# Miniprotein binders against Probable plastid-lipid-associated protein 11, chloroplastic (PAP11), part 11

Target 1, 187 residues: Probable plastid-lipid-associated protein 11, chloroplastic (PAP11), of Arabidopsis thaliana (Mouse-ear cress) (o81304)
Amino acid sequence: CSIFANPAQRAKRKLLELISEEDRGLRTQKDPKKRDEIVNAIESMTVIGRSSITTDDSLSATWRLLWTTEKEQLFIIEKAGLFGTTAGDVLQVIDVNKRILNNVITFPPDGVFFVRSDIDIASPQRVNFRFNSAVLRGKNWELPLPPFGKGWFENVYMDGEIRVAKDIRGDYLIVDRAPYNWTESFV
Below, E stands for the ipSAE of ESMFold2; O stands for the ipSAE of OpenDDE; V2 stands for 0.75 times the mean of E and O plus 0.25 times the DockQ between their complexes.

## First folded at step 8 (miniprotein)

Design t18 (from t12 with L3F W7L L10W)
Fold by ESMFold2-Fast, scan of step 8:
Structure t18 (fold): chain B 187 residues (1-187), chain A 120 residues (1-120)
Amino acid sequence: as target 1 above (187 residues)
Amino acid sequence: DPFEELLKAWEALERLARALKLDPESPEAYLELAKALLRLAKALARLAVEEDRAGNYQEALLLYFQAIWALFRALFELELALEQETDPSRREQLERLIKELEDKIREYLERARQLEEKLS
């Protein structure tokens, strides 16, 4: 029942409702007022999560994109049609013990773009990352691409359902736990 | 190895693109980066034609995808430039270049598709 929801559950519900029709952030790019509303809801989640540990083993998961402000990722999603495809799930695959984070954009049925990163846990909420390789893969071909960059993100809130993060560029990310695990298959 | 030299060139361009993104000064910076990426894409496509003529279909295919990636990066940079541009004449120039890049992407994708058929 909603009447018995605690403040954290109500704040989370409000955030998820605000982003539910934003097309992963594409609609929000044209609407600064809506962006401000979502950012204010994220600030509420930040307060709730302020003293929590969000970089423990529960961070290891296949995370699925719900909403972001990151321009380059949104551009790839938006322009998938130019290539005769549509972006499927957009994932962030994290393994804390292996110290890896892979950013993945799927293009069903056969395509995937992914960027491999090494990570380092800097604090209870901060993760440092460094891109080390990128791959565009089709049905019977694979193209290595050179990513360049390093940075950090802070998981300002995390629970059994969602994670909310802010990065070094001031971009935001809201993800949920995917109902499956994405894995790389090496020949 | 031509592919290793190509990856080094790609890494250099990505470093430049990231430097511009971190501290962009003007629409001109994005436009110059887009022009450089377009020149790279055309060079890659010319190499792909030569590999195709030599019967090296797999290499030709990968060169076309590299050209497509360069055009896609250029398209992103031009759209960033367009967001910042207020002069109507320069906006028209950027919109024409955007359309040209989209047409080139479709052209190279069709050539790649034909190479995939040759590889079956």
Scores: ipSAE 0.469, ipTM 0.700, lowest interface PAE 2.0, mean pLDDT 83

Design t19 (from t12 with A19V L20I L22R D23F E25D)
Fold by ESMFold2-Fast, scan of step 8:
Structure t19 (fold): chain B 187 residues (1-187), chain A 120 residues (1-120)
Amino acid sequence: as target 1 above (187 residues)
Amino acid sequence: DPLEELWKALEALERLARVIKRFPDSPEAYLELAKALLRLAKALARLAVEEDRAGNYQEALLLYFQAIWALFRALFELELALEQETDPSRREQLERLIKELEDKIREYLERARQLEEKLS
């Protein structure tokens, strides 16, 4: 029952409930009050995660997008219909030991857009990144794209189920651990 | 020369991206970046037409995909400009340009589809 949950479990449950049905953030963009509620819930997670290490080996995973304020990512999800498709899972694939982070947007059944990045662990919660290359891939074709940019993000909370991050632009990201591992040979 | 025009467009894009990074609240900077991306897309589409006429269908297809990507980036920059714009007349102009870019994306997608048919 929720009345018997510890403060961390209650805060996490509240955050996940708030972002439920927000269409990964698209609905939140039109609702400043809802955005404030979610940000307040993220601040609660930040307090709980304070002083924890969120850049260790447990960061290595295929992370699946639950909610974000990041405008470029939401724009791609929203505009997938222009290309006769719809966005599937949106992923962040991290390998701390190999120092890589790939941002992935799937377009079932055959499409994928992914951006390769190098990462560097700057502190117990901060990761620096630099974009290396981007690829738009269909069933029988691949288009390399020239990415540019670098930044950082801080994992303000992380456990065996979810990760909550804030980036250099003040955007938020909430992800869970995907039930599968993504590789470049995946659809 | 489409290749020289492409190179100039890429150079302008990189310059403007650096400006926006320092002044993110400038709707004018987003508009200029979108214009540079539109110039890039048109140059890529011109190269695609040349490759298509030469019978190089695979090369033409890839160039249309690159043009579509540039238009998609331009569309994003225009929507950022629209978000920051408070003048009703300028907002209407941005909305019209956004629709024109969406129509151009659909046009290039159709040209790419026709090239894919030639390749199968």
Scores: ipSAE 0.388, ipTM 0.661, lowest interface PAE 2.6, mean pLDDT 83

Design t20
Fold by ESMFold2-Fast, scan of step 8:
Structure t20 (fold): chain B 187 residues (1-187), chain A 117 residues (1-117)
Amino acid sequence: as target 1 above (187 residues)
Amino acid sequence: DPLWKALEALERLARALKLDPESPEAYLELAKALLRLAKALARLAVEEDRAGNYQEALLLYFQAIWALFRALFELELALEQETDPSRREQLERLIKELEDKIREYLERARQLEEKLS
């Protein structure tokens, strides 16, 4: 254990180590003990971040999924094989100034599922969202889908590397800042 | 678009059900409704294919596949809550049937893509 790491840095390393082999949450669904360990680590991050502002301009980024308990998203990732593909990066693209949040699931080489939403900053840590459109796109086709609805999430911890969130249903989300920018293309 | 309205209505129902974990029968009924919608969409796709409207047929198959995929999700939620071994076996059989039907409609879509190339 490094004596030069502060408590926040140690807690973050522990969280990232716990989730590193969890296949974005798919393995955790079958392991309640591991889920409890990860949730306890998230609670430690919540304590560290409790007075911080996590809805400022630094929230604007392409965030890449590391781990979640959200069943619908995990189901899509798990079942990609039915369609002869595998899920690639799963992203949240947030722009606070434009008030948008787009959820993106990539299916290399040519597929993508993305859901567009509008956001409102409700507090220093809470974001309200409303889905306005969804699209499933393959190499030579595009299928628009009905939007799913609305909710809120709270960013309980955020820094220059990661963000940890809880949502209205009690689900958790851990993401890092992607090393690239994702943009939508309609050509 | 009447088919789009039907899909939107079913999605609203699916969202409402996520707030009631003590209603496993509701998940099953939603899955059955989505399956009926998928079969209707696939029948329309066959008609469009026979008429030579390959692009429309392709989109109808993908809408049917989406409906089946949503039904599959609802059945898996029901299975998580079900403790009776007999009912679990029935849900597992339905899940497999839906997965097989998704593969069937995907193959039909692939054949249509060949006609459009």
Scores: ipSAE 0.559, ipTM 0.765, lowest interface PAE 1.6, mean pLDDT 84

Design u1
Fold by ESMFold2-Fast, scan of step 8:
Structure u1 (fold): chain B 187 residues (1-187), chain A 120 residues (1-120)
Amino acid sequence: as target 1 above (187 residues)
Amino acid sequence: SPEEKLEEALYKLLEELWRLAEALEKETDPLEKAKLLLRIAKLLARIAVYEDRAGNYQEALLLYFQAIWALFRALFELELALEQETDPSRREQLERLIKELEDKIREYLERARQLEEKLS
């Protein structure tokens, strides 16, 4: 038992345990009680992180999806089987200095769905974004798609391991720092 | 005569596609968006058939991929509509439409594979 862990360590462990078997959020979509438990754990992380800066250079990383409530992203992951594939890592690649954020869903070995966004830092925790292009890419083909949309998200907690965010639609995102850097040619 | 008829048919399909795209931009209801996306996908697939018959296999392949993407978007909108629906009879109708849409995606994927084979 680790009663001597600080509040941040305890809250973080509880959150990661709650989401560990949720299939990135797909199982949670049909389980309101589990969703409430996870949201309560996120609120604990929000309290812990409330005075921190989460939009500095440490935000620049290849972030890997652990759990989300975002319906569009989960739908793409769930329906990959229709195309004879399975979703691999789902990534958010952020470069604060270049002011870019790219959303990536990999479909190993050769496929990727890639949405490019421009970002600007609105506050110590808030990032504004605007989608500027999207592409669905297979082994020998590429289909440009016309995304349009803008919004914001707030990184309510961030450390050397994970980031927790809430967005303009009331969706939640929990990611960790991927053990690799994603580039457009890596899939 | 046959060539003129083909050209006229293709032009009419492109006009219909433009009208549906304009309607889609203004629509906010998930079920109505799904219906418009399904109509767009069917038109894209019909245009792909004309490109295939003309020997334009690469263009036909890309049109099928665009049709599949429109069907995928329609599928998402139907699932959103299903989440909001409480009437059992209407839920059953939406579930049937979702299955029909999934079957149509598989159909167009198979047509795309056949075109890829023609290009090998």
Scores: ipSAE 0.435, ipTM 0.716, lowest interface PAE 2.4, mean pLDDT 86

Design u3 (from u1 with Y11E L14A W18F)
Fold by ESMFold2-Fast, scan of step 8:
Structure u3 (fold): chain B 187 residues (1-187), chain A 120 residues (1-120)
Amino acid sequence: as target 1 above (187 residues)
Amino acid sequence: SPEEKLEEALEKLAEELFRLAEALEKETDPLEKAKLLLRIAKLLARIAVYEDRAGNYQEALLLYFQAIWALFRALFELELALEQETDPSRREQLERLIKELEDKIREYLERARQLEEKLS
């Protein structure tokens, strides 16, 4: 809230404050006014990021979910209690050079749901993706699931801390760089 | 024999499951998807119970998890249908069905966990 911060830093701080108590988007689903406020803040970030390249090597990271409007992902997070567990970190693991993107929902200590995708860089901000496979994995079992489809997303803003995206369905995603790297080597 | 009749019943359930899966791929309406997923889940659960009673615990476990996944997908589709429904009577019916499915998921998960323990 420093008055001396530049406009980009202030816009980013406002966005992060707006989403900080939204339970990754679950609370926002019940509050259209709050959703509109967050979307307006995202549009401000879009203006700031307009000419930037967000599909370069710095996109390669383990990204951790801060907020989304995506109903399917939020449903899985909300209903984790049905399975006697709680959703941990929700991740998007991207490797631009390998052209892969894995969507990951962790269920500590032993569970994970992940969807593997191939990606193609379409423009400085647009990524095309296609789902290859999905897996629900527990302590000593694994259930393969059919692939869900294909689409695109645009990283409208990205820096050393966060990434803001919108997708083909008009959903929004706000993530930060996780303090660790996720790998498929865990059961 | 009883074993031959059970095998014939399982074969017919598998054929019905295939037809329902084909219909699901073509469906776009949330409520209709939910109905197809519920039928798929019921068939998978029925096959799971047959395998379970026969002592085929590994096969039963996988079938219970597949049934649970179909129920979970049905639950998602029902919640989408509920968001779009304005009639109070139909909303009440959808809310009741959603609660019933949550209970059914918990029931199948408990049996799956028991089978997991037996297999370790």
Scores: ipSAE 0.515, ipTM 0.740, lowest interface PAE 1.8, mean pLDDT 86

Design u5 (from u1 with E7L A21L I40A I47A)
Fold by ESMFold2-Fast, scan of step 8:
Structure u5 (fold): chain B 187 residues (1-187), chain A 120 residues (1-120)
Amino acid sequence: as target 1 above (187 residues)
Amino acid sequence: SPEEKLLEALYKLLEELWRLLEALEKETDPLEKAKLLLRAAKLLARAAVYEDRAGNYQEALLLYFQAIWALFRALFELELALEQETDPSRREQLERLIKELEDKIREYLERARQLEEKLS
């Protein structure tokens, strides 16, 4: 039967369908039943990705947020209107060879908030990170901010389209490969 | 002498701010973090007023941005405290404080906008 012909593709389709209208996780915060359904779908992806290598060169990409449970990131997205703006793409820019990971929230047309991190590959699926600095940048100004901390995340599933991760705080992250590369630049 | 007085006042504000930031780094309770961040924001805004009065508009602008960021972090911590609170009366108090803080952020953003106008 078709349901057992390709369980990986079916599980992935179900996960993407469940998160498609969740506003990156903001709607899910108010709906515990939907959160449980999504977490169960992530568990299925974890089983499928078991024993795979998700920390190789293919991890290097500009990853775009599809859904998360991370409260701090969602809070920034939700409250962007307080500053007269709206959050655009939310990105995680990883370069395994350079051992860097930058978390990025864009505020089109000219704003960006990003946090710089160093990474170490700890295992086939685990990445350790340390925050170095953060920057809030507008059109004609830049404000350095001092976030320091460290943690880990595990990429429990990764393919040519998406990546699914869980972190040290028990939060989940679902991202896809952005159709562009983000770089830190100024005027 | 007036410049020496201003510098002395700014030094004292920065000294207190440094102590608050050190305490913040060790704190784990959301409500206590919010209180420390609110105190830091007030000190930063006071320093911004002093710089503005001295004609140092660029410095004042950056201090207001830092104050706004501290208020924004405090807002996040208050919302975490609200999620953990089960008592209806305390929840109402937290919701009121959150609303007041959002208004304060809008106020400081308007002050920053006026400073940007002086710098154009």
Scores: ipSAE 0.519, ipTM 0.770, lowest interface PAE 2.1, mean pLDDT 87

## First folded at step 9 (miniprotein)

Design y1 (from x2 with L84M R88Y; at its last look DockQ between E and O 0.96; V2 from the best seeds 0.80)
Fold by ESMFold2, look of step 9:
Structure y1 (fold): chain B 187 residues (1-187), chain A 95 residues (1-95)
Amino acid sequence: as target 1 above (187 residues)
Amino acid sequence: SPETYLEQAKELLREAKELARQAVEEDRAGNYQEALLLYFQAIWKLFRALFELELALEQETDPSRREQLERLIKELEDKIREYMERAYQLEEKLS
C-alpha cells in the first residue's frame, strides 16, 4: 500500500497476495495461468535473493507451508478426509547445526506423519537431504515406515518471515516461520 | 506414463491386500495392537496406490479407460474408509 515500499518489499507482498487464497496450492493445480503468475513472482524473489546466504543459522526453524506445487503433499492435504480428519499445518523443521530436517504433516487432533532426513549445506543457497526414516503416529501408537529418497532444495529467498525454495524436481515451496516449535516428542 | 503409474499401483494394491488379510487374522485372534498397525500399513499402501491411480488418470485420454480408473479410485477410497473405521475402533479398544 505504501508508494515508498522498497522493490523487495513490493515483490514479497505481491507473491504473498498471489498465493493467499490458493489453499496451499490445491487451487493452483487447476489454474495454469495462476501457477505461471506465481512462478514469475518467485523468479522476482530469486533475483532479489541472488548471492545471499540462505543456509546460515536463521534457516533453523519450524517452517509452515503456505504454498507448494509438490503433488504428493497436495494429494495428502486434499484427501485427508479419507482418514476421518483434515490436514493441519504442514511443516519443515530444520536444525542446521544438528544437520536434520523433519518433513511433517499434522492430522488433528492426534495424528502426524513425519519423515526424518539428514541434511548438508551444499552451497550458500542449496541444501542436500537424504530421507532416513518415516513415522505415522496416532493417539497412542506409532508405525515406523521404510524411508526412501534424496535430493536437494535451494532457498532462493529467505528473510525473518518467509522462505522461498526450488527443488531438484522443479517443484516450488513457500513457507513462513511458525509461531511454535515442533518436535517429534509426544507432547 | 500411465502404464508405469498403473504398474506401481498394482504392486501397492497386492501388498495392501496381504496386509489387510493379516490384520483381519490378528483382529480375530484378539491381537488388537498388531491388527491396528497392520490396518494402518494397509491403509498407507492403499493411499499410495490411490495417488498413483490419480496420476495415471491425469495422463489417460481414452474415455473407457478413464471411466475404469475412476471406478477403481472410488473403490479404493471406499476401502480406505472401511479400514479407517475399523482401525479407529481398535484404537478405542487399546485406550
Scores: ipSAE 0.804, ipTM 0.913, lowest interface PAE 0.7, mean pLDDT 91
Fold by OpenDDE base, look of step 9:
Order: sequence, then C-alpha cells, then structure tokens
Structure y1 (fold): chain B 187 residues (1-187), chain A 95 residues (1-95)
Amino acid sequence: as target 1 above (187 residues)
Amino acid sequence: SPETYLEQAKELLREAKELARQAVEEDRAGNYQEALLLYFQAIWKLFRALFELELALEQETDPSRREQLERLIKELEDKIREYMERAYQLEEKLS
C-alpha cells in the first residue's frame, strides 16, 4: 500500500502481496501460475540478499510461516480438521547460539506438534540441520515420535521483518518474526 | 512411485490398527492414559499413510487405480475420525 523508495523494498512488498491471499501456500498448490510468480519474486529477493549474511544472531527468533511449498507442512495444515481442530501458527524457532531449530505446528487450543533439531551454520546463508526428536502434545498428554531426516536450508534473504529460505529439496519458505517467543514450555 | 507409496500406506494402516486394538485393551483395563497414547500413535500412522496415499494419487494417472486410492483415502480419513473420537472420550475420562 505504501510507496517504497528502493528496489529492495518494492521487491519485498511485491512478494508479500503475492503470498498474502495464498493461505500459507495451500492455494498455491493448485495454481502453478501463481507459484511461478511467487518463485520469481523469491528469486528477485535472492539476488537482493546474495551478499548478505543471514545466519548471524539476527536469525535467532521465533519465525512464523507466511508461505511455503513444503508438502508435509501444507498437508498438516490442510488436514487439521480431521483432528477436530485447525492449524494455528506454524513456527520455526531458531537459536543460533544454542544451535537449535524447533519446527512447531500449533493446534489450538492445546495441541502442538514440534520437532527438535540441531543446527550448524555451514556458510553465511546455509544452515545444516539434523532432526533429533519429535513430540505431539495435547492438553494433558505428551507423545514422543520418532525423528526423521537431516538436510539444509539457505536463507536467501532476511531483514528485520521476514526471512526467505530455500531448502535441500527445493522447497521455499517465507516467514516473519512472530510477535511472541515460543518455547517448549509455551502454552 | 505410486506403488511404493501404496505399500507404505498399507503397512502403516496395519500398524495403526494393531495399535488401536491395544488401545482398546488398555481402555478396558482402565489404563486410560496408555490407551490415549496408543490411539494417538495409531492416528499418527494413519495420518502418515494418508499423506503417502495423497502422494500416490498425485502421480497416478490410471482411473481405476485412482479410484482405489480415493477409496482407501476415505477409509483412512474415517479411521482417523473414529480414533479421534475414542481419544476424546478417553481424555474426558482423564479429566
């Protein structure tokens, strides 16, 4: 809505506008043209962020999903109704200093699924991760689940508001900084 | 491949059913917490199976096979709803 003074700001705004009505990527799955537009916008952001360091302390945050192509996450969001609930915020909680990454899917009011990972900064933009454990938590119960996999993602752009990432599988992730800090004890 | 996904889904379904049977037994024994956890384990497997089937469906072009996948998907969804209902009942018992 506002006029931005530089190309970076304009590119960012364009990306945000493109994903604003895509329901975190669910609608994009059925719209290849829109997907291509978003990916192109991501590539523009990649160019903008090419020489930036996106793995420093500013990466430490609770990141909230705005848009993704990752099928597993989208599937969980889409099918949450099967469980008599809806998917709330989907989060990536990163602590660079402690070398941890928690992927979190909330199911209001009490449900949460989170996967614990260790991370290693591989380059100025690449983060390696290894899944360690997973937990499904309800109102008064907790279920450990087997972990799975390892890989990496590259934060191709990051600023005070958003982060854009591409992972080893070629999926894209756009997140913003959540207005709260999620922890394992978070209710 | 669709066949691989289908086989994986079927295995997960079998495992889920076994877990659900165990859950029933634990419920009858009054071990509601254990029963609850078993149901959610089962549901998790069903959910994974459902995902596998959806992946299979995305790649399947044969109408007959697609129909089979769709039927199985429906079955899994129904099973998930069933086990969720049982889990909710157990949660009430634990309250």
Scores: ipSAE 0.695, ipTM 0.877, lowest interface PAE 0.7, mean pLDDT 92
ESMFold2 (binder alone), look of step 9: mean pLDDT 89; pTM 0.884

Design y2 (from x2 with Q41Y R88Y; at its last look DockQ between E and O 0.84; V2 from the best seeds 0.00; counts 0 for: SAP 70.931 > 70)
Fold by ESMFold2, look of step 9:
Structure y2 (fold): chain B 187 residues (1-187), chain A 95 residues (1-95)
Amino acid sequence: as target 1 above (187 residues)
Amino acid sequence: SPETYLEQAKELLREAKELARQAVEEDRAGNYQEALLLYFYAIWKLFRALFELELALEQETDPSRREQLERLIKELEDKIREYLERAYQLEEKLS
């Protein structure tokens, strides 16, 4: 990497290097010192991203999980082996114009668990959400599940490649833009 | 607190037991699609209970109670595997 990279590029590279071997956060759960290092790097990104608008149309994308502190998502990823599978990509699928957020955990080749949410833009960086339904899907079947809840997350940094978010529970999320669009359609 | 997580796990287990009973009834009747969905719903409840037990274990410091929680966790994982075995057999029948 060039020593002439601007401070934002250096901070971004440091964050991405810190999370690269953390198994999406599973290793971090067992290493409070590493977690603190990553959180400090996230605060640097927060400073860099201050005053930016992170809730415009560029937020609409299929976002793929790089790292999180959220215990329930990490538990699902960790325990996928009980089901004879592994967790594939973990996604946030956002469409700002349609006011939709789907939280998705894939279990290749055929499995998926996803939660449908409605969203609204609360501020230049904050998105409110409300869960409305969930689905567990297998090879030739699907099961509707009744999750209910609401909250918010704040995109503290976003560029053409990654997004860094904090939520109402104090959890962190780092995602990149997937090279594909996920839809809930079977075909 | 460990007590709170344990109480939530107990309710989920009770619900899962009823769903599994219904799944077996549909399975015996040859209603394989219904049985499949009921088994997975029961498994989903068991998986949520497993998460609650792991949270309880995380907070528990008494060695005897930790051992008890670890046994319950293992028993729950075995039950999930048992229901999954039948659920996957039904999935294959329906393919």
Scores: ipSAE 0.771, ipTM 0.898, lowest interface PAE 0.8, mean pLDDT 90
Fold by OpenDDE base, look of step 9:
Structure y2 (fold): chain B 187 residues (1-187), chain A 95 residues (1-95)
Amino acid sequence: as target 1 above (187 residues)
Amino acid sequence: SPETYLEQAKELLREAKELARQAVEEDRAGNYQEALLLYFYAIWKLFRALFELELALEQETDPSRREQLERLIKELEDKIREYLERAYQLEEKLS
């Protein structure tokens, strides 16, 4: 068993344990008590990360969804079976230097839905974003979809493994660093 | 509000039906790629409508209204399956 010597490590462990069986948040939708527990743990992480910069170059990565309350994403994951597929990894691909945010939902083996956004760093923890375009791609076809909206999210905690964010709508996002780098040409 | 979501869903449904109608016309004309894309757009509209209805259902407390929403959700799901089948048929024509 891992040794967690400081409060930050313990808080992180607790959060990860809480979300580990929540199916990226799908199960949490039906469990308000669990949601509250997770949110409380997120708030603890927020306090820990309060004075940290979470919008520097270390934010540039392919981030993989571990847990979220965002209804649109959860809906897509939940309803993937309606289309004869299943949702794979859900990603946020961020390049701070290029000011790019791509939200990606994969549908293995060939399917992918991704939304392109521009970003700007608003504060040490806040990222503003604007959606530019969206694409649904299959094996041999591509469907452009109309984008909409703008907003912001705050990375309230980030380390070498995970990022915890809260957005303008009050939704939460917990992601880890994916073991691969997703690009638009990614198969 | 549930009513707002319902109205949005109905509009999306209308748009989806129109797209599907256009898809049929393109299919008859032999424009299979265009027809396929139109069906995909229609399905996208239906999917969005389904999301709106689910949001409505989450907020609806009246049993009768909930039942109506559930029926409409079922209808949308069936329509999605229908349009998907049509899209698959078109893909076969393109292959």
Scores: ipSAE 0.602, ipTM 0.845, lowest interface PAE 0.8, mean pLDDT 92
ESMFold2 (binder alone), look of step 9: mean pLDDT 89; pTM 0.877

Design y3 (from x2 with Q41E L84F R88Y; at its last look DockQ between E and O 0.94; V2 from the best seeds 0.73)
Fold by OpenDDE base, look of step 9:
Structure y3 (fold): chain B 187 residues (1-187), chain A 95 residues (1-95)
Amino acid sequence: as target 1 above (187 residues)
Amino acid sequence: SPETYLEQAKELLREAKELARQAVEEDRAGNYQEALLLYFEAIWKLFRALFELELALEQETDPSRREQLERLIKELEDKIREYFERAYQLEEKLS
C-alpha cells in the first residue's frame, strides 16, 4: 500500500478516490452531492498548487480524461452508442513549445474526433486557447468540421501524474498522463 | 433558453436532412466517398441538434413541452442511427 505522508498526497488521494467510480463524470451529473464533494476536493488541490507553475514544459504531454463537468465532452461519451461504438480515451494533447492543444475523443477501433487549437501561456497557471480546426476521422475517410470558440483554462494543480484544471466556463477537468503519446497520425 | 435551443436544433435538423438527400444522390451516382462524408456531416449536425435539445430539456419545466422535446429527441436519435447505417454500408463498399 502507498504511504501518503503529507497533506498534498492525502488530498490527491482523496480526489482520485472520489472520482474513481464516477465514469469520467457521467455519474456525477446526476449526483449533486458527489459533485460538491469532488469540487471541494479540487479546491483543496487548488490551494496546494496555488504557488506552483503549471504551464511549463511539464505541461507538454498526452493527458487522459479522468473526470470532467464539461457537458459537451460528457455528452459525446454518453451518446457514443448511437454510432455503434463506445468512447475510448478522451485526451488533451499539449505541446507548450509548439503552442498547440489537441482535444481528442477516440471511438475504437478506428474512429477519432479531434479539435486543433493554438495556445499561449497567459500566466504561470493560465493557458489561453483558440480553436482552429476540427476533424472526424474514420477507417478510410476524414471529415473536416467547423471549429468555434476560444477561451482559457487554469491548471490549478499539476504533478508527475495528474493535472487539475478549471476553465473559463467554470467547468473542471481532471486528467492523468497517458501511457502513450497521441499524434494526428495515431491509429 | 429552451426555445432558443429548440430553434437551433430545428435548423440543424433541416440542414442534416438536406445533406442526407445529397448523400442519396451521390450514392446513386456511384460517388460513395462523397456520399459517406455527407452522411457523417449530417450525423454531426443531428448530434449537435440532439445536444441542444438535451439542454432545452434540462431547462424546460412545462410537462407538455418536455414531452414534445422528448419525442423530438427520439426522432433525432433514430435518424442518427439510420444515417449511420447508411454510412456504414457505404464504408464497406469503399473497403
Scores: ipSAE 0.601, ipTM 0.838, lowest interface PAE 0.9, mean pLDDT 92
Fold by ESMFold2, look of step 9:
Structure y3 (fold): chain B 187 residues (1-187), chain A 95 residues (1-95)
Amino acid sequence: as target 1 above (187 residues)
Amino acid sequence: SPETYLEQAKELLREAKELARQAVEEDRAGNYQEALLLYFEAIWKLFRALFELELALEQETDPSRREQLERLIKELEDKIREYFERAYQLEEKLS
């Protein structure tokens, strides 16, 4: 970190420090004061990101979970031990041009749960989505599951490293760009 | 309300029990791929029920009812582990 970083870089560093030991949000669920601190830091990032376009081609990436308040994702992460594993990377895989979002939870060595969605860009920072289908996959098998629903999220801040989002349910998401591209095909 | 979450969990548990029954039938018949998928579908239903029970527990304030929910949660976790262990064995057999 830099002691001489500009105010935006200081706000970003503060946010990342606040979430760094929160176990992707599991510890935050049990600590309302910490949650409030993080939300306040997110609002600082929202101000910094105001008026930016966060829905252009740079949104297309494999995004890796750093922190969230979303209860269902956190429950899956917390309970992965029931399946003899730990949850690996948790991802949002977005392709703006193809209008695709996959929400992915990996379960090493070969397991994955993912949800396919269609997306459309609603505004400079808002993405609408609609769930199409879900898959639970193991080493040599797949189980299709029927999720249904729709919503939106707003990317309130995005740069070359991280993205900060708020969704229709009032949940928050902080992600970074994975050093790989996830695909749903068996390799 | 806690009662709404309990009603949703009950329906998921009914579905999971039927899937598990079918999985055991296929397993005993040597239809391991079919059994594997049915076990995982049952596990998924149990896992969703577990989430609903955790939400119910979060809202429950009566100590006796909290203890009852905690026992039910533990029972579901044990069932998930049991079915997963068998499904994992079947996956290795099919490899």
Scores: ipSAE 0.705, ipTM 0.872, lowest interface PAE 1.0, mean pLDDT 89
ESMFold2 (binder alone), look of step 9: mean pLDDT 89; pTM 0.880

